# VH-VL binders against ADP-ribosylation factor GTPase-activating protein AGD1 (AGD1), part 8

Target 1, 225 residues: ADP-ribosylation factor GTPase-activating protein AGD1 (AGD1), of Arabidopsis thaliana (Mouse-ear cress) (q9fit8r1to225)
Amino acid sequence: MHFAKLDDSPMFRQQMQSMEESAELLRLRCLRFYKGCRKYTEGLGEGYDADIGFVNALESFGGGHNDPVCVAFGGPVMTKFTIALREIGTYKEVLRSQVEHMLSDRLLQFVNGDVHEVKEARKRFDKATITYDQAREKYLSLRKSTRLDVAATIEEDLHSARTTFEQARFHLVSALSNAESKKRFEFLEAVSGTMDAHLRFFKQGYELLHQMEPFINQVLAYAHQ

## First folded at step 1 (VH-VL)

Design r1 (framework fv_recaticimab)
Fold by ESMFold2-Fast, scan of step 1:
Structure r1 (fold): chain C 225 residues (1-225), chain A 122 residues (1-122), chain B 112 residues (1-112)
Amino acid sequence: as target 1 above (225 residues)
Amino acid sequence: QVQLVQSGAEVKKPGASVKVSCKASGYTFTDYYMHWVRQAPGQGLEWMGYINPNSGDTKYHQNFKDRVTMTRDTSISTAYMELSRLRSDDTAVYYCARDYYESSGYYGMDVWGQGTTVTVSS
Amino acid sequence: DIVMSQSPSSLSASVGDRVTITCKSSQSVLYSSNNKNYLAWYQQKPGKSPKLLIYWASTRESGVPDRFSGSGSGTDFTLTISSLQPEDFATYYCQQYYSTYTFGQGTKLEIK
């Protein structure tokens, strides 16, 4: 029945190896990107902590009317600056959360889900290949002297093994193709979403600081006297 | 710094249940599977199961799956392992360990909790 | 379902010795598609948690001294300590992660 073509095709084996190598390279690149996203998110969190430290230190100069040092060094205007800086810190935390959700959470879920599916499909394919090879060998060893009930069982086992092999092959090809399509779409969506989050962050920050511009100019003009 | 901190030692009667906690810090809790491994006095390491903190999905070793329950609370980055119907041979140190799970990448338990001693005696 | 067997169960050695510990799996832990062996080695000192030494049968974990090396493929694996140091006296475990997770029974390395 040309069994060698079904389970020992050089073309099929080469295709499977190529697809698996491509999938592994893509997995490593996605993992590298994920780790970069984690590093970036950690940096944003540390930046938020540093901002709070800076604002807390500056707040000592923004006290009320009962503190003569605070009154002499800006008082009410300094309080406005402190409030604005705390608000910007909040925007940075929102950005951190959005980057974590759009990149890290999605990429990790995708890598774990699709790579795991491919791994399981390959295991099933390898097992089905061994089973099919064994059944085929037994079938090819059949002689006319073999008992008819034994021959019938071997023929049934071969049919079952071939069907299982074909299903496992189809599933492996399907899993590899599905993984590629999902990775492309999710990668582009995650990156675009992250850029949009940055746009919103800078716009909101700009608008807040723009409202402070008259106070900044007032203080600068006074200081240069 | 990355670390896993486990709850304190427990002494239980046979037939009782014990719930051990493992609090993660210094990394994103949902990025790593959390394994539970136990070690009886003077014995080797025995894998019990894992939980995927992101999905809540669990996989238990067949020796434990009728009496172990693994859960997590992502809001406090804490994993839990509850073992019921305790027997004297459940006396062991119970460890949690993180594992970055992926198909062909690294599958090692690189960070471990300090261990929780559970003593089952009458 | 994969059973891990270590030998010897205990070994006595002196500082400076070359030590070899073996690990055998009941079935292959080599994944043909990526040609990697799903095997790790751990070190455990009395009263302490296990520490990862080696993964993928031969890749040293970051911070692990060069004197530790792993070798082998399929079902037969070896952990070698080329020049034993005082801090190396511990129990060593192999672990497969090809199909679920199974540890060997351990090899206790003791001072001669």
Scores: ipSAE 0.000, ipTM 0.384, lowest interface PAE 24.1, mean pLDDT 79

Design r10 (framework fv_recaticimab)
Fold by ESMFold2-Fast, scan of step 1:
Structure r10 (fold): chain C 225 residues (1-225), chain A 118 residues (1-118), chain B 112 residues (1-112)
Amino acid sequence: as target 1 above (225 residues)
Amino acid sequence: QVQLVQSGAEVKKPGASVKVSCKASGYTFTGHYMHWVRQAPGQGLEWMGYINPESGGTKYHQNFKDRVTMTRDTSISTAYMELSRLRSDDTAVYYCARETYFYGMDVWGQGTTVTVSS
Amino acid sequence: DIVMSQSPSSLSASVGDRVTITCKSSQSVLYSANNKNYLAWYQQKPGKSPKLLIYWASTRESGVPDRFSGSGSGTDFTLTISSLQPEDFATYYCQQHYSYPTFGQGTKLEIK
């Protein structure tokens, strides 16, 4: 967009304010989401610890030596079950790690980080603002007795400074819009990746237990007698 | 001498249109935005919109958007404000005003009284 | 829209008095990038056009007497006339230009 099409200083000021407000709202919502993700990963970790406790208790029945209790209560089958449950626990830990990495860690970086282009555009805008303010002050100091050539230079500098200021404002707005779009796509990618991680977790868990279905059914049939 | 000179008083019937002119002199017409502000009898100032004389770009207040048209002619340094479908509550003094580099309106026209009555 | 509220709606004073007019905006008119408040004050006498007195909340327009001063930041602003003169009896308006221009309702300064 050429400067000639950018003729609304009130619109640019309002646009900047609206974008700052939108960025703050996005930051707050990302922080809320981050807290929810952290609680979810903590829950997954507690679940893993509970799973270990359950497996360890069951494992006491898995000895196939001269242990009369283990031999009497299905030692080899219990060993298969404890191995499978430990493997499922590993899948849960992988899921926890993936969710933490893809949502919590990455999302927090989006909240706390700035895009280099935005920082650069902000610096250019700040410099243009200072230059414009200095040009205004110089123009306000003009007296009717000031030399015509000096007055003309100061007026030209003021016009140039205003033009540069408006262009810098537009570039900052564009940089902020681009940064927001990038955050949106990265957010969607992180959420989609997390759903894929859940799909893989359930698939692996299903496949493991499905392979064990004959053993499960055999034990259930025996117990029904 | 920087000045804005507006066209004379108008008396219109409801439903008619009025076009007010504002002729600028003493400065670079295209260097400053031109605002239109009205004032009903005994009431305060109400902003209607502005025009950028360089580009011809305009912004209108929502209350006037469907009835107001602002134009300019750079060859004679004149801005125009046309308000259509006039109502009795459009009776007011209409001002044009120049915006400064400091976002204040430093030069105002003398005002154009528009009376809408049957 | 940014709504501008002025107080009082009218004020009676005598020549030589110090008078203060207040203006409040519904949202901040401070532009953080340049630390300027986009707030102006105007004087209007009966049958005349408004006259710009102050811009950027506190900068006096050329030709405006030193007795006029503006102060405030963000949402709360004041116009002060340190020693009222006979020619100062008029209606005063605040106006923001942070967004599209909006005016306060006006404060009528009357002879006591």
Scores: ipSAE 0.000, ipTM 0.456, lowest interface PAE 13.4, mean pLDDT 81

Design r11 (framework fv_recaticimab)
Fold by ESMFold2-Fast, scan of step 1:
Structure r11 (fold): chain C 225 residues (1-225), chain A 121 residues (1-121), chain B 112 residues (1-112)
Amino acid sequence: as target 1 above (225 residues)
Amino acid sequence: QVQLVQSGAEVKKPGASVKVSCKASGYTFTDYAMHWVRQAPGQGLEWMGYINPYTGDTKYHQNFKDRVTMTRDTSISTAYMELSRLRSDDTAVYYCARWGYDEDYYYMDVWGQGTTVTVSS
Amino acid sequence: DIVMSQSPSSLSASVGDRVTITCKSSQSVLYSSNNRNYLAWYQQKPGKSPKLLIYWASTRESGVPDRFSGSGSGTDFTLTISSLQPEDFATYYCQQYYNSPTFGQGTKLEIK
């Protein structure tokens, strides 16, 4: 947000502090969300490992495609099931990777990146504010009895300090505004991308299992004879 | 000559809305915040809020924030204050005022002539 | 919110009198960074808009007669009219601009 051409005041500084507090609150919320995403991603990885464990156990039971036990307990259909389950497991790993890179890594960047830019702009603003305040007080203390050479120096210092202060003020406001807008749109994109990844994961899983439906029904029909 | 000229008196029924205008001249409209202050008959001054005409950002006093809307049109150097769900105790003179630091490092203050809003059944 | 309290609520005076109006804030309006008091005084005549008299607690607005003076710091402020003139009979308000603006309840100056 930009301000009207207002000079430094407690109200202006309170507004800047409020904007900075808002930015810090957003950072803390992103950090909490990041921790939740890391836990979720770890869970997806454990799920993938469990899926592979399950399919390996099923494959071992059958003894392989040409094994007598495999032939006796469903033959090629058992092989199709183990291949399908292994494929579903890889879909979970793709989802895990997508969540990690689209959301978790981006949230960590939000936490570590933009706050630094704002802090640097604030340091510049604070320095310029002190210089401007001191020059302003000297200028306001000028009397008609003040020596002409001293008055000229104080006026020059004030003009220089004001210019520096105005530039620092503009940069701080811009940094705060840009940080908020950038995080807002990029956050929404990251969340939306993550939801799309889940949609694709379930759709792929559904389509694979739907294609398996004739083989599932074949085995179920045999079991009920 | 710096001047703020407000719209004319309004008479409203309870529950209605009123929109007051304040046209600025003699200075750069976007350089100073525009504040709104009201005064009930025989009572003191009550600050309602302000608008930053450069950005359009507003800040409202908590007593008004669910009923007041402040806007501006920079092309005609005019600020607006709309107060909704009017009650009889909203009967007051509504002022716009230019409040802020000027280029000479001094606080400046210029007031509109006021707009009388009467709320009666 | 910073609460502003004025005293007295009204006073009667004659032309030529010295008049003193007091204003107290519930919190300091002195900003330590620039050592300024964010306090203003306004004059309001019946049927007219308020007019700025004093800002920064003691700085007289351009065009305001030198009989008007402001003093005080922190939480206690005074507006003084050294030699009252007929045109000075009005209501006077103090106002802080340290944070969201708040006004005193006003002091009505009446002719005796």
Scores: ipSAE 0.000, ipTM 0.425, lowest interface PAE 14.4, mean pLDDT 80

Design r2 (framework fv_recaticimab)
Fold by ESMFold2-Fast, scan of step 1:
Structure r2 (fold): chain C 225 residues (1-225), chain A 119 residues (1-119), chain B 112 residues (1-112)
Amino acid sequence: as target 1 above (225 residues)
Amino acid sequence: QVQLVQSGAEVKKPGASVKVSCKASGYTFTGYWMHWVRQAPGQGLEWMGYINPYSGGTKYHQNFKDRVTMTRDTSISTAYMELSRLRSDDTAVYYCARGLYDYEAMDVWGQGTTVTVSS
Amino acid sequence: DIVMSQSPSSLSASVGDRVTITCKSSQSVLYSSDNKNYLAWYQQKPGKSPKLLIYWASTRESGVPDRFSGSGSGTDFTLTISSLQPEDFATYYCQQYYDYPTFGQGTKLEIK
């Protein structure tokens, strides 16, 4: 965010407070979203483990007999299906990894880096504001009767407090601007990347199973005769 | 399981440097700040600084600013704390500890690394 | 730096006692924007790493027994152990994280 003038006017402070409130709300929403993403990713992992269990059970079923009838039924059919299912499992693991990276890891990194820096910058700005206000009050209370050495110290304190305040103000504005610009990008990229990963997963799965469709239909027709 | 495993005890001469490592496992290394805290024999806890593993950014306590360097290697999920120009009063147990992004408390601690500075 | 002062520096108590440890900060650790006190309590047993007990002044860490409670706001904080158990004899530290972290000097809880 760009400020027409970088001053400490009531309007400037109101704009900063509004942006800081937005940043805090964003942090809380990102944390809640991160928790949801973790549950989703854990669910994908558990689903993958269940899928592997099914494939192993199917493979075991085909391996028990050397009878020509059982071998003819189990061997060719089970081999084709287990190979396809293991390949789909590989696609699911890629999907899980991509979702974990895009939703959980990247979102947590954004919150840790950018949103956290806003909170720290605000704390420092609040402290600097109090110090500056106190120094300014002391300076404005000076009278002609005040000793020159005391007046010089108060002026030095005011200058130091003002410099610290200006640095903290600039830092806060910078942090807010960075967080604001990144929030849209990070959210959209994370969600869009996740949707693209799902699209690729389903497309790969579809293509693999589509190639097998004639064989599946032949086996089904045979089983129903 | 979330763990922080630190390097072994060190004995150094005054003027030397020591580099302590802290290997994280069981969580996303870049999602949490890594703090360094020391404790001299029979004394309390003293915060030295932190590193944000995501950015590599660091903040050091004024007492250590000229002598401490904190780094990390994200490829092996390891944080490092190097303290130079060692003095006898640097003899302490050095801890790494995990802190959350919004500056929450330190919820997971390493086992500690004893550093003895003696002639 | 925010200076943290604990009292007492040591305390003798018996199993079953209610014990109270106090912590004072040199400036408020209550952040007005989120209305949270940036204050934590740790337990440390000899030869062991500190263990987080309480954060946000009154929120108990997962796995910490409900006999431990934190209270207070602003500059004055209290850790209470409602019914002391043998495993509770340790040194306790308060820590602020409103600014750069600083710890209290510690309170050693000893058997009477």
Scores: ipSAE 0.000, ipTM 0.463, lowest interface PAE 15.3, mean pLDDT 80

Design r3 (framework fv_recaticimab)
Fold by ESMFold2-Fast, scan of step 1:
Structure r3 (fold): chain C 225 residues (1-225), chain A 119 residues (1-119), chain B 112 residues (1-112)
Amino acid sequence: as target 1 above (225 residues)
Amino acid sequence: QVQLVQSGAEVKKPGASVKVSCKASGYTFTSYYMHWVRQAPGQGLEWMGYINPSGGYTKYHQNFKDRVTMTRDTSISTAYMELSRLRSDDTAVYYCAREGWYDYGMDVWGQGTTVTVSS
Amino acid sequence: DIVMSQSPSSLSASVGDRVTITCKSSQSVLYSPNNKNYLAWYQQKPGKSPKLLIYYASTRESGVPDRFSGSGSGTDFTLTISSLQPEDFATYYCQQYYSLPTFGQGTKLEIK
């Protein structure tokens, strides 16, 4: 991120507050995204279980009876169909696992870890700011009658407080910039990875079902006799 | 030309595992199921299972379910069949054979891999 | 599992003979929607891989001589070689693919 000034000015403090507000909004949005994705992966898991139930029901219906309906469900076309449905179920489980992995390992860690680092840096900066402000007020209150030895001590304290303040300010800026960069990267990676996982899922599903098309057409031709 | 080329003969001790390869050429590897069929000396053909190379889905015969693993590597159009905890009665010629979605049986077979299990 | 039973287990014949091999399935392999029998016949010569001869009970695979014919429907099937040639001495297997594949035990065709 950029700042207009790096000295201790109202403009710098406005930029810092704006960066902190932006970082907190990104954290909340990442958390909402995480919760939404978790609900989505739970839905994918339920869908997988339902698919297995459907396949088992189709297999049980086939039952070896010699009536036309049971033959249709128990025959080679339905056998290949149930096999294809089980394979699609496996693809859904792979999709769920890939989406969940991105959420668990990367996005959640960043939401928890980077917020702590920023908060610690802010706490340090706030303390250094108060100390520097107090040292500056004490320096500005020095009278012409104040002894040289006492004045020298107050001047040294001011310089020390200023150095600590500048280091804490730099550290806070670095923490906020790192947090923003990481949040942008993790969010983009999670979204892109999720889209790629869906592309692979639909492509595999299409290719599998496309292999079955001749059998589907044979059954349709029979039905229209 | 469509062909399946299998790995060479293996001699194993009881309790060991064997992994047989089957390299496909001349067709789209992922468009056909790959079956594994074995034949003990002087005996008939015994179906072990198949793999769909496109997704890696496998279906094993109950007799082999606990000991067989079928895999594939689509980058080199090769299917694998690994049989573990070998016994003397696993001595056989192991074949790979392709099956299309057109319901016409196993039309192309590998040359076979002889696996001998002896102490 | 659908159980496949072949008969006879072995058969002796001379060149020029008409040979018949039978195969019975424990349940029908006829799929009524397309009126096809999911039954294949294979030929295996000693030391060689099986070769597909016939699929859908009666359809000859490309390159298979006209002397080979398959017939039957439902549970009872027959492979016929109308005029036996020297290269036909082999073991023959029936196989169903109505469900997961199962093979008959084989019929060995031997020279008299």
Scores: ipSAE 0.026, ipTM 0.578, lowest interface PAE 7.9, mean pLDDT 83

Design r4 (framework fv_recaticimab)
Fold by ESMFold2-Fast, scan of step 1:
Structure r4 (fold): chain C 225 residues (1-225), chain A 118 residues (1-118), chain B 112 residues (1-112)
Amino acid sequence: as target 1 above (225 residues)
Amino acid sequence: QVQLVQSGAEVKKPGASVKVSCKASGYTFTEYYMHWVRQAPGQGLEWMGYIDPNSGGTKYHQNFKDRVTMTRDTSISTAYMELSRLRSDDTAVYYCARSYYGDYFDYWGQGTTVTVSS
Amino acid sequence: DIVMSQSPSSLSASVGDRVTITCKSSQSVFYSSNNKNYLAWYQQKPGKSPKLLIYWASTRESGVPDRFSGSGSGTDFTLTISSLQPEDFATYYCQQYHSTPTFGQGTKLEIK
């Protein structure tokens, strides 16, 4: 749309309807995506809790690393394994926090900020449209017999209503364009950041376990005797 | 006083591109949409698209979307229509035409004949 | 796209005749909120650009003779020339602007 005064045409209203439908579709898609993000982070939190539960169970089996039973069955092994498992759990909690921040929190900020502004701009536009329509109707009904002071007031009201209508139209178009342009950049950045967080999570986990591999092999060799 | 003056006739080979200009005078160039409409020999009128000279925003008909580019230069009140990958059936007279609050055309350029032949 | 159909494709008439050309749209071009029909009529002479005759179905463009009149609503429209003059022999096109602009195929008005 441009700033030349587009009268109330079916094409103009069709464009406005399309913009409103686009904004509503964007809102619904954002809400569905947010639900998916929440379920994923809840799953990561459950995974962290399960890891800690497993470590606690393993420590309980030995009666603690200083317990004579634990020592007899390889206290140093128990200590190394529990430390590694706790560290892996910590990595999962870091991943959960990063995903929550990058996807869920940023998505809510986008919805509450940019998408909400589109909704507010639409309300203002609707109000301005009604006012402009009323002023235009009065102006079109003017007769030669209408008093000059009354006619002047109606003409001034029309001018004022048109200006408000044009400003509201501009703000709605700007809000929708801003939301659309930000959507691509912010979502791509958030998704890429999330993928990077997963890469770091698996890489750190791999590196920790890889450094332990000689020790694991020694224990396995001993157990086979 | 309103005038739309288009560039001269063009003869092109298939696969080439053509760029037609339309220079506006007698009104505020940025306040009106500029549309492009073509007419093949002995045929009717076919709408191609428009440009808003104020914003540079464009809308193209689906039939031309892959091959047409509409631009403008506000400093010289001139609109441009470039059609690429020309085919023999692109042979037509190309018109620029002005609209304001409804997409009906009150002033037309004189037309630019584009002939595409081997 | 809204399809515009004109009839007849051509007709022959004499100076002084009353001529009618019809235009049908595949969908209504009437807008109830402003009570307007988004339809225009153009005249095109050989080798010349189209000239706007009528907009909003029935409003004559400035400088167009009053022998030209438009009527109709919704999907059915008529252009009437009440007393044909020599300069009126041309091709006439209807155009809708309710959505993406589309033109009728044209009606060629020829001398008898």
Scores: ipSAE 0.000, ipTM 0.397, lowest interface PAE 19.7, mean pLDDT 81

Design r5 (framework fv_recaticimab)
Fold by ESMFold2-Fast, scan of step 1:
Structure r5 (fold): chain C 225 residues (1-225), chain A 121 residues (1-121), chain B 112 residues (1-112)
Amino acid sequence: as target 1 above (225 residues)
Amino acid sequence: QVQLVQSGAEVKKPGASVKVSCKASGYSFTGYFMHWVRQAPGQGLEWMGYINPKSGGTKYHQNFKDRVTMTRDTSISTAYMELSRLRSDDTAVYYCARDRYSSSWYYMDVWGQGTTVTVSS
Amino acid sequence: DIVMSQSPSSLSASVGDRVTITCKSSQSVLHSSNNENYLAWYQQKPGKSPKLLIYWASTRESGVPDRFSGSGSGTDFTLTISSLQPEDFATYYCQQYYTSPTFGQGTKLEIK
């Protein structure tokens, strides 16, 4: 008779519950961060659209047209400026795309995704849980009037089911821990990659405008004549 | 014997809040999830949410998320369900019920006797 | 949410009758990995709390008489009472737990 021991160990139940709660908390935090990232990329997109509008307006006025008015207002130098500003716009779009795909998409994967190892471990755990629960119910239904051979079989089935359940539980915990470590590494890479994308964006923008400084000065000098 | 004993009937005015208690005995209170289910007069059962008594973590049905708060006091093995901004259609019998499992929600094997909440002007 | 539909809404029967109550889910509650149906049945007598009868679609709760049986898979489920007794006149509810719990609208079993 295993009366009190038929209840799951509080330690093992608590461990699984804590792991599942931690995973859900991480999922919710990633979802919240994802919403923040979407707001940021939305802002970047609006800024990019405004930049392109500015470049188009400038090109229409002083660069990209061969009419006498455009030629009179600096022609070739103004054309260089509109080309440079379009290039800056391209850098901004690359930044937006990188933030969206490298960070936001990864956060969404953390919220919705699961790795093959974890999926397989959950399948085994689900089966083991059902089998163990069913074996426990059969054992709890045993009476003194139950045949000895039937009772012995139910006892053995319960012992076997419990062992399988415990092994499946520990395997699932291990798989979840390994998956979380992998997610943390990929998350850190995604965040670091996003910061590197900003660095490259500002560096490329600075280099392009720095090379353009002589032409900026030429236009300013012409304006002061 | 496993028992869930709920607080007595309440009569509230629209706009008020009601807090129903559910005292557990005969088992480890923190070992099982606790559900809250309501039943309007002559209607069926409606799931409201659950609380994990060990962690205090909760999950609420969408229809109640803005108005329900589930808590517990482990020192007295008691769970609470507070429903705010009461409307006349909140008139119902409110049940607490123990989940069979500790790791997730499933089905309810032990039920409280129910608490009648009447919302009227 | 998964919507649970029960039929009939009410049924009149006599002691000794075989009674069948149907429950349909708007989507499958069969888990592909463990091949189990996440469905339970409850009995509620007037003025009393619900009582668990069956879980995992066909497993009878301890202490529930053999005359109660559950069957079905996926989206279609049945609760059968093989020989109705006086104490069985009650309202019966199905509940899914594949997602957040939802109940059927109930089937009221009345004496003829």
Scores: ipSAE 0.000, ipTM 0.396, lowest interface PAE 23.8, mean pLDDT 80

